# Ledger of designs, part 30: VH-VL binders against Cytochrome b561 and DOMON domain-containing protein At2g04850

Target 1, 131 residues: Cytochrome b561 and DOMON domain-containing protein At2g04850, of Arabidopsis thaliana (Mouse-ear cress) (q9sj74r43to173)
Amino acid sequence: QQASIAWTYHPHNATLDLCFFGTFISPSGWVGWGINPDSPAQMTGSRVLIAFPDPNSGQLILLPYVLDSSVKLQKGPLLSRPLDLVRLSSSSASLYGGKMATIRNGASVQIYASVKLSSNNTKIHHVWNRG
Key: E = the ipSAE of ESMFold2; O = the ipSAE of OpenDDE; V2 = 0.75 times the mean of E and O plus 0.25 times the DockQ between their complexes.

## First folded at step 23 (VH-VL; framework fv_polzastobart)

Design z3 (from x1 with heavy chain G106P; at its last look DockQ between E and O 0.41; V2 from the best seeds 0.00; counts 0 for: pae E 4.2 > 2)
Fold by ESMFold2, look of step 24:
Structure z3 (fold): chain C 131 residues (1-131), chain A 124 residues (1-124), chain B 107 residues (1-107)
Amino acid sequence: as target 1 above (131 residues)
Amino acid sequence: QITLKESGPTLVKPTQTLTLTCTFSGFSLSTYGVGVSWIRQPPGKALEWLAEIDWDDDKYNNPSLKSRLTVTKDTSKNQVVLTMTNMDPVDTATYYCARYITYRWPSGSYFDYWGQGTLVTVSS
Amino acid sequence: DIQMTQSPSSLSTSVGDRVTITCRASQSISTYLAWYQQKPGKAPKLLIYGASNLQSGVASRFSGSGSGTDFTFTISSLQPEDVATYFCQQSYYTPLTFGQGTKLEIK
């Protein structure tokens, strides 16, 4: 399971600019990356970005979620309750292979995000998954 | 349609305090990732960044002007206010307010909408 | 403070020509750089952000490249409406700083 992350710290506004690299395992799958602002020991409360195909067009979509007991990571798209990430200032996703790339088993995706760090925050807990 | 407009005095005496108001429409400082900066341009010279304030009430000031600058916002009025103390003839410039958004990658203050500017002259 | 040095200070060329303007930062600013166009009596207009990203609604003849300390702004084919002053701005360190500008004219 190949996944990697690269980042740059931006001192003017105390922001972490990052890119998460992951791969899909099916044409109807998803790839998710996120942070938990309060604890690395739990998935509940994590703010996640989930990349998946639009059910109608097949185009890559990236949406933010907060995980709670009513929202679980499923085999299919996780569209039950989207919510903006409070600390996330930017996000986007792209497929390797440009405009004509398709979501399929082995397709590579890049998720770009900017996370604003609040006063003396020295730790960030991150998670990722796919299905 | 996004607009910003600077208002306030155009003539200030040395040692007085300048108060400028940026009134904007088409966006809100309650929106995540949005901010407003004050930038000035002395006649015939480069732009100089003064201060900025964002949706989260984080403030950043030009260190060379330290305690002379105060920036505040009133989200309900769609306003950002700059206060600059102890004005001097060298502070004569066109003053702009400008919007930036931080939801682009890479992050940063990139000013996509500007007011028309107001010339402030500091003279006895 | 980060000094932003532009070259050339002025440039006169013909419609249809390729225009190149450079900007050098006194310290590395990664890719946190913007390019602006300012016409006489007007506020600046954002063209490029993050060194190479074209602002929405900006013509595709404008482009930017570079990282670290050396940055280039290009107009692939100069148009009459491109007469203006162009300048860079770093967004990496406080205070944010601007280049002195390059005045572009048509011969």
Scores: ipSAE 0.247, ipTM 0.717, lowest interface PAE 4.2, mean pLDDT 82
Fold by OpenDDE, look of step 23:
Structure z3 (fold): chain C 131 residues (1-131), chain A 124 residues (1-124), chain B 107 residues (1-107)
Amino acid sequence: as target 1 above (131 residues)
Amino acid sequence: QITLKESGPTLVKPTQTLTLTCTFSGFSLSTYGVGVSWIRQPPGKALEWLAEIDWDDDKYNNPSLKSRLTVTKDTSKNQVVLTMTNMDPVDTATYYCARYITYRWPSGSYFDYWGQGTLVTVSS
Amino acid sequence: DIQMTQSPSSLSTSVGDRVTITCRASQSISTYLAWYQQKPGKAPKLLIYGASNLQSGVASRFSGSGSGTDFTFTISSLQPEDVATYFCQQSYYTPLTFGQGTKLEIK
């Protein structure tokens, strides 16, 4: 799985600008990036941004999700909600190829996020997945 | 519709303190990624960024004026207040408040809505 | 502080002409640059953000390009209502800083 991340940190206001580079594996797939405030390399507990095609238009959309234990247990549908514990000031997603690009296997996606970090904190636990 | 409006004295004596209020509508300072900034412009000259207060209640001042500037907000009133001490004739300028869009990679930060500005003259 | 130097400081052109204004940053600011239009007696108006993104509601004759230290603002066909002073603004470093402005007039 090829994925990469680029970032720029602004120490004056503790803002971390991030760009996650991922790839879709299907036209109905999803690509997610996020931060786990507690543990490294674990999706459970993470606050994630998930990119996927809009069911109606097929256009790329990006929505926030909080992944708790109920997600793994499939106790209910995953519903988008504002992220807690992560101070996300902005987010967006785009496909390589622009607005005319279509989501397909191999389609590249960029997830942009700006996160304001707590003072004196320069460590975050990144997580990502796709399906 | 987003609007901002500056209010306060238009004449200040040297060494006195300037207090300006920015009253805005159409947006909330509780919205993540949003702030309010103060910018001034001396007559016929360039714009100078003064201070900002953001959605996270953090405050940022221009280092050159840091000791003289204080910015506060009242979210319930949709107001931001700028205080500038020890005013001097060189501080004569049109003072603007503007909505500040915080970092959005790769766009950065910018001011998408401005008040009309208020001319503040410092004179004895 | 990051110095933003615009060129030229003033410009007089004819209606329909292509207008080009440049802005140079003393250090690389990536694409964290905005362009503003200020008409006489009015507040600045955002035209371009992120070096090349046209603000909603702004005429398509306005455009921006560049990254790093060198940026360009362009009016493809100058209109009478475009008479104004134009400013660039960087947001990569604090304090936020503006260019000195380019005064654009029509002959």
Scores: ipSAE 0.692, ipTM 0.899, lowest interface PAE 0.9, mean pLDDT 94
ESMFold2, look of step 23: ipSAE 0.211; ipTM 0.714
ESMFold2 (binder alone), look of step 23: mean pLDDT 91; pTM 0.934
ESMFold2 (binder alone), look of step 24: mean pLDDT 91; pTM 0.933
OpenDDE, look of step 24: ipSAE 0.053; ipTM 0.736

Design z4 (from x1 with heavy chain T31R R104S, light chain Y93D; at its last look DockQ between E and O 0.40; V2 from the best seeds 0.00; counts 0 for: pae E 5.4 > 2)
Fold by ESMFold2, look of step 23:
Structure z4 (fold): chain C 131 residues (1-131), chain A 124 residues (1-124), chain B 107 residues (1-107)
Amino acid sequence: as target 1 above (131 residues)
Amino acid sequence: QITLKESGPTLVKPTQTLTLTCTFSGFSLSRYGVGVSWIRQPPGKALEWLAEIDWDDDKYNNPSLKSRLTVTKDTSKNQVVLTMTNMDPVDTATYYCARYITYSWGSGSYFDYWGQGTLVTVSS
Amino acid sequence: DIQMTQSPSSLSTSVGDRVTITCRASQSISTYLAWYQQKPGKAPKLLIYGASNLQSGVASRFSGSGSGTDFTFTISSLQPEDVATYFCQQSYDTPLTFGQGTKLEIK
């Protein structure tokens, strides 16, 4: 509930440069943001970037996912099928790029990404959550 | 390591169709935020952007020339082809292909690697 | 089309001098601006992207600043090898457009 997003539209190639601002609710938690090409207000089927501590190093990392029913959106490391951070595509939009910055002793996160809109679509549905 | 090279005719007669091939190496057009653009420069004048094809196979053409331009790619050959119809002496220019980058967040799009260019002269 | 007005058209200065070139867009282009150097008979070389980011391998005497419509390119101390024509380029909207260039010469 304590999240915001800023963006700049780039008409040349129908691309948005976005920055998502979120917070962790615990040091071992996660924060995710992404798009859902098929359904507003649903996490399942979303193409997301998720920030969480690496279980081995403890360093915060950002990984891409396509969410399915096996993803547990709760406290602790996420369990889903991570993809290479090359891009996440859909019929209405493609999410690509992605990097992260943290502030306030790692309690706040900024997730930077780009979204290319399909020539047949000027809308995207975005989602975010934390645990 | 990253290279682009233009190839095609250097002399074209008025009304003919120009076909130029950009052969590149050291990068893939399948990577997000990467594309190839065609840009020309008439002698002593500013650069003019012509056309572009990106990682999603989307094409973008200069609107003033749209009816004359076709851009295609062959990822298996690392080639991008520009076709420009109805050539006229005012189209005499050096034609470049260049790598287009947009994956640097907040920076727009820019051309980080260029071919050497090929001078195309349009005359009888 | 977004027009890029570049000033001055030409400039003649001495080695070691500070050089300033400006570029004005006919509408806001955010920071979607790049600067290029072009020597006679050669392809352009990218110097600055995103208005202010120095391209890898480019000398630190080159810099850029600005946002919106007004942009500045600076060479802090002119070197003999900097003799060239310099262009700005916007990428906010199609068609991508370039400034007419600034021809830089040594006195």
Scores: ipSAE 0.134, ipTM 0.716, lowest interface PAE 5.4, mean pLDDT 81
Fold by OpenDDE, look of step 23:
Structure z4 (fold): chain C 131 residues (1-131), chain A 124 residues (1-124), chain B 107 residues (1-107)
Amino acid sequence: as target 1 above (131 residues)
Amino acid sequence: QITLKESGPTLVKPTQTLTLTCTFSGFSLSRYGVGVSWIRQPPGKALEWLAEIDWDDDKYNNPSLKSRLTVTKDTSKNQVVLTMTNMDPVDTATYYCARYITYSWGSGSYFDYWGQGTLVTVSS
Amino acid sequence: DIQMTQSPSSLSTSVGDRVTITCRASQSISTYLAWYQQKPGKAPKLLIYGASNLQSGVASRFSGSGSGTDFTFTISSLQPEDVATYFCQQSYDTPLTFGQGTKLEIK
């Protein structure tokens, strides 16, 4: 459905601050935003941040994932791992309404990320999805 | 516990080169968003940012002093080195090294930990 | 370069008073602004980052606000231990620059 992204380029260290605005479609759902270093509008190959409820506390958590072909083919479980091709300096996620907000269908989420860009590269291929 | 400490000569003659070493502990300069900066402060004066080096080995120098400044890091030794050529009495100041962090959206980079500083006097 | 201008350069107030220091940037720096406290013979100490975020461990009487070009640092109730020089610092662009400082004393 509707999603948007805002950004600010930080000239100091060539960092791109990003804020992705998405919505959950279920209490146990997920919302993901990321960058594909190779091609546009492709989840496969992307380095993504996925927001979802912590299975133990129910609190919103944000973890990094590398979506390679093995993920698409469901060859194994999707495990969080550090991003390799995306220079992520910081990231966080928050729900509208703060920490007391509940993840539910229609719950709005903001995914924040700071990505350091190469000195001569300003091209970014954004991807996002939810489930 | 995070600490930084400056070391090097405290007296330099005009035209000579200043070499300062920042030795730090409690953090890694390989961590994304982390860097070390050099900042100086003449006695009773304002702070002046000199240079910084980050986790990606990118270097930034104050344009007004760029030709005189070189910053390098040795991650294995947790050290950052600043060299400043052609020193002049006007360069007399307390020199600090400080860790900077690029945190969340809109926060930018800020210096959350500082060394105690070392007074460098340039005099013949 | 982005110039940071603080006001006032110095002030003397009484214990318990509200203290307000202003920092103006020569161009918009969004919220990339930090405030530091420096006591004599000591390194600066980070108090506020991102214009309004209180650094961990810092007393709640310290606060910051503002965005764009105009920023404000506030001490809600001045304490004797707050005697120091305060600096603002922008990290929007290089070179990173500081304000000239505000020397705060107690009457």
Scores: ipSAE 0.212, ipTM 0.793, lowest interface PAE 1.9, mean pLDDT 92
ESMFold2 (binder alone), look of step 23: mean pLDDT 90; pTM 0.932

Design z5 (from x1 with heavy chain T102E, light chain G50R Y93D; at its last look DockQ between E and O 0.11; V2 from the best seeds 0.00; counts 0 for: pae E 15.2 > 2, placed apart)
Fold by OpenDDE, look of step 23:
Structure z5 (fold): chain C 131 residues (1-131), chain A 124 residues (1-124), chain B 107 residues (1-107)
Amino acid sequence: as target 1 above (131 residues)
Amino acid sequence: QITLKESGPTLVKPTQTLTLTCTFSGFSLSTYGVGVSWIRQPPGKALEWLAEIDWDDDKYNNPSLKSRLTVTKDTSKNQVVLTMTNMDPVDTATYYCARYIEYRWGSGSYFDYWGQGTLVTVSS
Amino acid sequence: DIQMTQSPSSLSTSVGDRVTITCRASQSISTYLAWYQQKPGKAPKLLIYRASNLQSGVASRFSGSGSGTDFTFTISSLQPEDVATYFCQQSYDTPLTFGQGTKLEIK
């Protein structure tokens, strides 16, 4: 799986700007990035932003999800809700190719996020997945 | 149109407390990446950053003056207030408030809008 | 604190000349460096942000370069209205700090 992360940490006010670069594997797929405040490299417990096509318009949307400890790997929709434990200041997503780009297998997506960190804390457990 | 304006006393006695208010328009201090800073400049001298309050209500003070400085905001009034205790003649300077922009991709951290400044003289 | 040292402190040159001002940081500040122009009795005006980005509405004769500790501000062709004091400022870490300024005059 091809994915990368670019980031800029701002010591001035302890804000982390990041861009996650992912790739869709289907027109109805999803790409998610997030932070696990508890454990490294685990989706369970993570606070994630998931990019996927709007069912009605097909346009790219980005919504927050909390994958708490009760979340199991199962079929079924997750319900979006505001993130907790992660101080998300802003977020957005975009496809390579601009507004005319369509979600398909191989479509590249960028997820932008700004997170306010506690002072002197620069260790973050990043997680990502796609489907 | 973005504007900032400092208001408060222009004459303060030594040991007294200075209270300055920055009233701004054209932007909101609830906007991500936005802060309001206080900067002062003694006559003919360099600029000195004093304090900042940002969109997340985090406050930052110059460590050299930390014990003397307090910054607060009233977002509903578009005001930021600086309080500086135990004023001394050495604190005589033009005091500016300025909008601080940061954390935008492709941009930096900078003061893009300034008040006109208010000269505060500390004298007995 | 991060100290910002400008050079020179003062400069007198002719209209049309190329002007170069340098700013050195006591430690690396990446590209978190801004340049301001201040005319007498006025507040500073942002010219350059993030070391090399020209602020909107600023004349193209102004430019900036550099990263890490050494930065350069340039006026390609000095104009009479450019007479002012110029300051660099780092925003890498608190406290935010400014250079001591460069007073630019025309002969």
Scores: ipSAE 0.012, ipTM 0.653, lowest interface PAE 9.1, mean pLDDT 90
Fold by ESMFold2, look of step 23:
Structure z5 (fold): chain C 131 residues (1-131), chain A 124 residues (1-124), chain B 107 residues (1-107)
Amino acid sequence: as target 1 above (131 residues)
Amino acid sequence: QITLKESGPTLVKPTQTLTLTCTFSGFSLSTYGVGVSWIRQPPGKALEWLAEIDWDDDKYNNPSLKSRLTVTKDTSKNQVVLTMTNMDPVDTATYYCARYIEYRWGSGSYFDYWGQGTLVTVSS
Amino acid sequence: DIQMTQSPSSLSTSVGDRVTITCRASQSISTYLAWYQQKPGKAPKLLIYRASNLQSGVASRFSGSGSGTDFTFTISSLQPEDVATYFCQQSYDTPLTFGQGTKLEIK
C-alpha cells in the first residue's frame, strides 16, 4: 500500500509536472491520484487520474475525473465525469515490467501528469486511493 | 526588512563585459519558491526582463539577448550575479534586481521587492 | 514574444475621479498579469498580481480585472499621491514582458 510522488512546479506558466507511484491490489482494481483544491484530505471534489485495466484487453487505461458523492471508489472500473475544473495538459501511465507487465495484486504503476493550476492562494491537497 | 541592492560599474565601454551583483537581505534563495530576476529600463523606454534564477538553481534568460547573459547565485552570501557580454550603447539603462515569490498554484513571476537600480552607461 | 499594449499612454484627471487603464496581450495569458506603479527616480512597486489580487499594504482604491487578452486597472478615487507611471506585466511565458506605461497626472 506504499505510494510516493515526485514533482516539479514551473511558476512561469503555473504548471505542475508529476509522477505518482502506486500499486494495484487486484487484477480488476484501480489506482487513482489527484488534488483537491477545495477541501483537504477528501476524495469527494477531487480532480483525479485513475488507472485501471480495459475489461476486454487488460491494457492499462488512464482517465481523468472530477469525483462526487455518486462515484464508487470501491468498485472497478471506476468511471465518473471527465476532468473539467483543472486544466490537464498531458498524462500517461505505465506498469513496471514493460510491455509484458500485467495488472495484478502488487503490480506497480506510474502515473505521469502535467497539470495547470488555476489558483495560487488555494491550499493544495494531494490524495490517492486504490481498490 | 527585505532589501535588494545592485552594485557594479556605472560606465562600460563598448564590447566590454558588464558584471552586476545583487546583494539582498531579509530572505534567502534557499527558501522554497523564492527567486531573483534582473530587469533593465533604457532611458525613456519600457522595462525589459533579462534573466532570472530561483531557489532550485533553475535559470531563465531573455532569448533576444541569447548567450550574452549569465546569471549565477551564491546562496551563502545572499548574492545573485548578472554577467552581460559584448556591451553596446543600446544597452545603456538602469539595471534592477527584484525578488519574486512563487505561489504554489497558478502564479508566475511577480516582483514584490526591487532594488533601487543602478544606471549603466555604455559609451566610448 | 507576448506583446503588451497599454492604453492610454498618458492621462490627466482630477482628484477624486475614477481612473481606468487598459492592457491588451497579443495572445491569451489567462490571469498571469501584474500592475506596477513607478514614481520618477524610484523602483517600481507591485500593486496587483494575478490580474485581480491586491498586494499586501496597497490601498483598496486600486483594483484590477480581466482574463485572456484584455485587462483593466482602476483607481476608484484618485488621490494626490497616485501621480506616477503605471504599467502591466505578463508572467505567462518567457520572456516576461511589460507594457510601455501610462503616465498619470493630476489636472
Scores: ipSAE 0.000, ipTM 0.520, lowest interface PAE 15.2, mean pLDDT 79
ESMFold2 (binder alone), look of step 23: mean pLDDT 90; pTM 0.931

Design z6 (from x1 with heavy chain T102L R104Q; at its last look DockQ between E and O 0.86; V2 from the best seeds 0.00; counts 0 for: pae E 5.7 > 2)
Fold by ESMFold2, look of step 23:
Structure z6 (fold): chain C 131 residues (1-131), chain A 124 residues (1-124), chain B 107 residues (1-107)
Amino acid sequence: as target 1 above (131 residues)
Amino acid sequence: QITLKESGPTLVKPTQTLTLTCTFSGFSLSTYGVGVSWIRQPPGKALEWLAEIDWDDDKYNNPSLKSRLTVTKDTSKNQVVLTMTNMDPVDTATYYCARYILYQWGSGSYFDYWGQGTLVTVSS
Amino acid sequence: DIQMTQSPSSLSTSVGDRVTITCRASQSISTYLAWYQQKPGKAPKLLIYGASNLQSGVASRFSGSGSGTDFTFTISSLQPEDVATYFCQQSYYTPLTFGQGTKLEIK
């Protein structure tokens, strides 16, 4: 089960364009990708985007969250906060397969994000998970 | 149709503050990757980038002029305003506003639409 | 600041000739380079972005190449309407900087 990321960096205004490629493992599941500019390999303090189906419409929804110590990662919704050291400028998500695509086991999702970094020397660590 | 137009005084005296307004149409400054920059060209010399303001209201100034430049935007009026303090005869130039586009997944930002420019003369 | 050095400063050639203009950056700027055309009394017009990409609505006789520090702009067959000043611009480092320009004339 592969996950991958592509990115392009613009030093002039410290803007990072990126796309995370992941897959769902359930028709009611979720795929999350995010960054932790402060602490490598830890989920606490991470700024994440979670893709999941709208329970009413089935439409792909992407929402931002900040994880803290009270968050249950794989068992429920994550707490939300504004991004701190990295500013989210835009985001979107799409399913491979166009308008006929549905969320199901094995469905591929693309999470697009553009972020403003605090400096050209900002170190960031990315994380992802699914459930 | 995308247009930009500079307006403001064409003659200022040394030490005065210059205020220029860029009025644009056909695009929004709330769109990701879109911004407006001020660029000047002294007679017979190269273009010089001055300042820019982008879709997130972030501002970037030429470091050599940073203390003299203020840029603001009013998205509801489709305007960007440049204020430049302590004008000197060496600041005599044609001043342009230009739209830049940050090319997502591409290499950088470039100025695809320009105003006609306004000549500002600084003399006593 | 990144200096952008163009050569030649001026060029006179004939209709139908191939024109080559070069631009050198004082440090690597990857492919973060544009070429503009400016006619007297007019604002610059974007021709090439990202070193080699032709802007929409620009004639195919214009092209660009290069990466790092050395860049080339080419007009494959000069037309009368191409008389103008041409200049490069880097967008990798703040402040954004422009070349001094190359004035192109028909002999």
Scores: ipSAE 0.152, ipTM 0.713, lowest interface PAE 5.7, mean pLDDT 83
Fold by OpenDDE, look of step 23:
Structure z6 (fold): chain C 131 residues (1-131), chain A 124 residues (1-124), chain B 107 residues (1-107)
Amino acid sequence: as target 1 above (131 residues)
Amino acid sequence: QITLKESGPTLVKPTQTLTLTCTFSGFSLSTYGVGVSWIRQPPGKALEWLAEIDWDDDKYNNPSLKSRLTVTKDTSKNQVVLTMTNMDPVDTATYYCARYILYQWGSGSYFDYWGQGTLVTVSS
Amino acid sequence: DIQMTQSPSSLSTSVGDRVTITCRASQSISTYLAWYQQKPGKAPKLLIYGASNLQSGVASRFSGSGSGTDFTFTISSLQPEDVATYFCQQSYYTPLTFGQGTKLEIK
C-alpha cells in the first residue's frame, strides 16, 4: 500500500496542517484518512475524511464520516456527518493532474486537513484505508 | 480592500476598564487561518502583543496580562472587542488591532494588515 | 516567553549603503520570524515573513535570512524612504513577542 503523510504543526495556535497522499484502486473506489481519538491503527471509532467520485458528476468529493463501533468502512451505505471529538478547521481533496483528472486504479489523491489540537497535545492517532 | 479600525475611549482613569472595538472589512473571521490580534505600543517603545481571537473562536491572551484581558468577536458586525481591566498609567499606549494570518506549511503567522491605532492615555 | 533581541538598537547610514539588522531569539523559533517597518505615527508594515519571504508589494531591496535563533534583515541599498524603526517578531510560541526595535536614520 502506497501512502504517505506530510504535516506542519503551528505551536502558536496548536494547528496541525496535514496532507495525506493516497491512491485509488478503482474508478468507483474510495480513499480515506482520519484520526482515531481512542486508539491507534483502527478505523473503527475514527473520524475520517473520505474521498470518492461524485455519483452524478464523477468529480472528486470529500466528505466527513464518523465510524462508530458498529460501522466498518466498506463500500456501502454510509451517511456523512460532521466530525465530533476532532476539531477540523478545513479540508479538501485533489487529484494529481488537476480538475480534469479521472479517478481510476492508480490515481493519486491528496487529502488536506487542518486540525486544532489541545494546547499541550501533539500526539494523534492517524488512520487510513481505501477500497 | 482590507481595513481595520480601532475605536473607543482615548482617556481612561486608573483602575477603570478599557473597552476597545476593532471594526474590520474585506475579510471574514470565519476563514481558516485568520484571526484578529490586539497589539499595543507605549510611546517610543516596543510593540507588545496582548490578545488574539481566531477563526475557531479560540482566544489567546498574553500570560502577563491574562487576568486583565478579554477578547470577543461579533462576526455579524465584523467586530472584535478587547476589554482590559484595572488600567494603570503604565498601560498608556497606542493600541492596534491587526489581522493575523497563518501561512500554511511552516511559514508561521504574521500581521499583514493593521489599524491606524488609537492612543489610550491612562491618567487621573 | 521568547525574548527577541535586536542589534543594533539604532544606526545611521548613508543613502545607498547596505544595512544589516540582527534579531536573536532566546530559543529556537524555526523560521517563524517576521520583520516589520514602522514609520513615525504609523502602524507597522509587514516586510518579511517566514524569515525570508518577501511580502507582496515590498521592494526587492529588502530581504531576510536565518533560522533557529539567529536572523538577519538586510536592505541592499538604503533609500531615503527607508528611514523608520524596524521590528522582528516571532510567531512560533505564545505569547507572540517582538524585538525592541532598530531605529534607522540617514546621515
Scores: ipSAE 0.282, ipTM 0.796, lowest interface PAE 2.0, mean pLDDT 92
ESMFold2 (binder alone), look of step 23: mean pLDDT 91; pTM 0.930

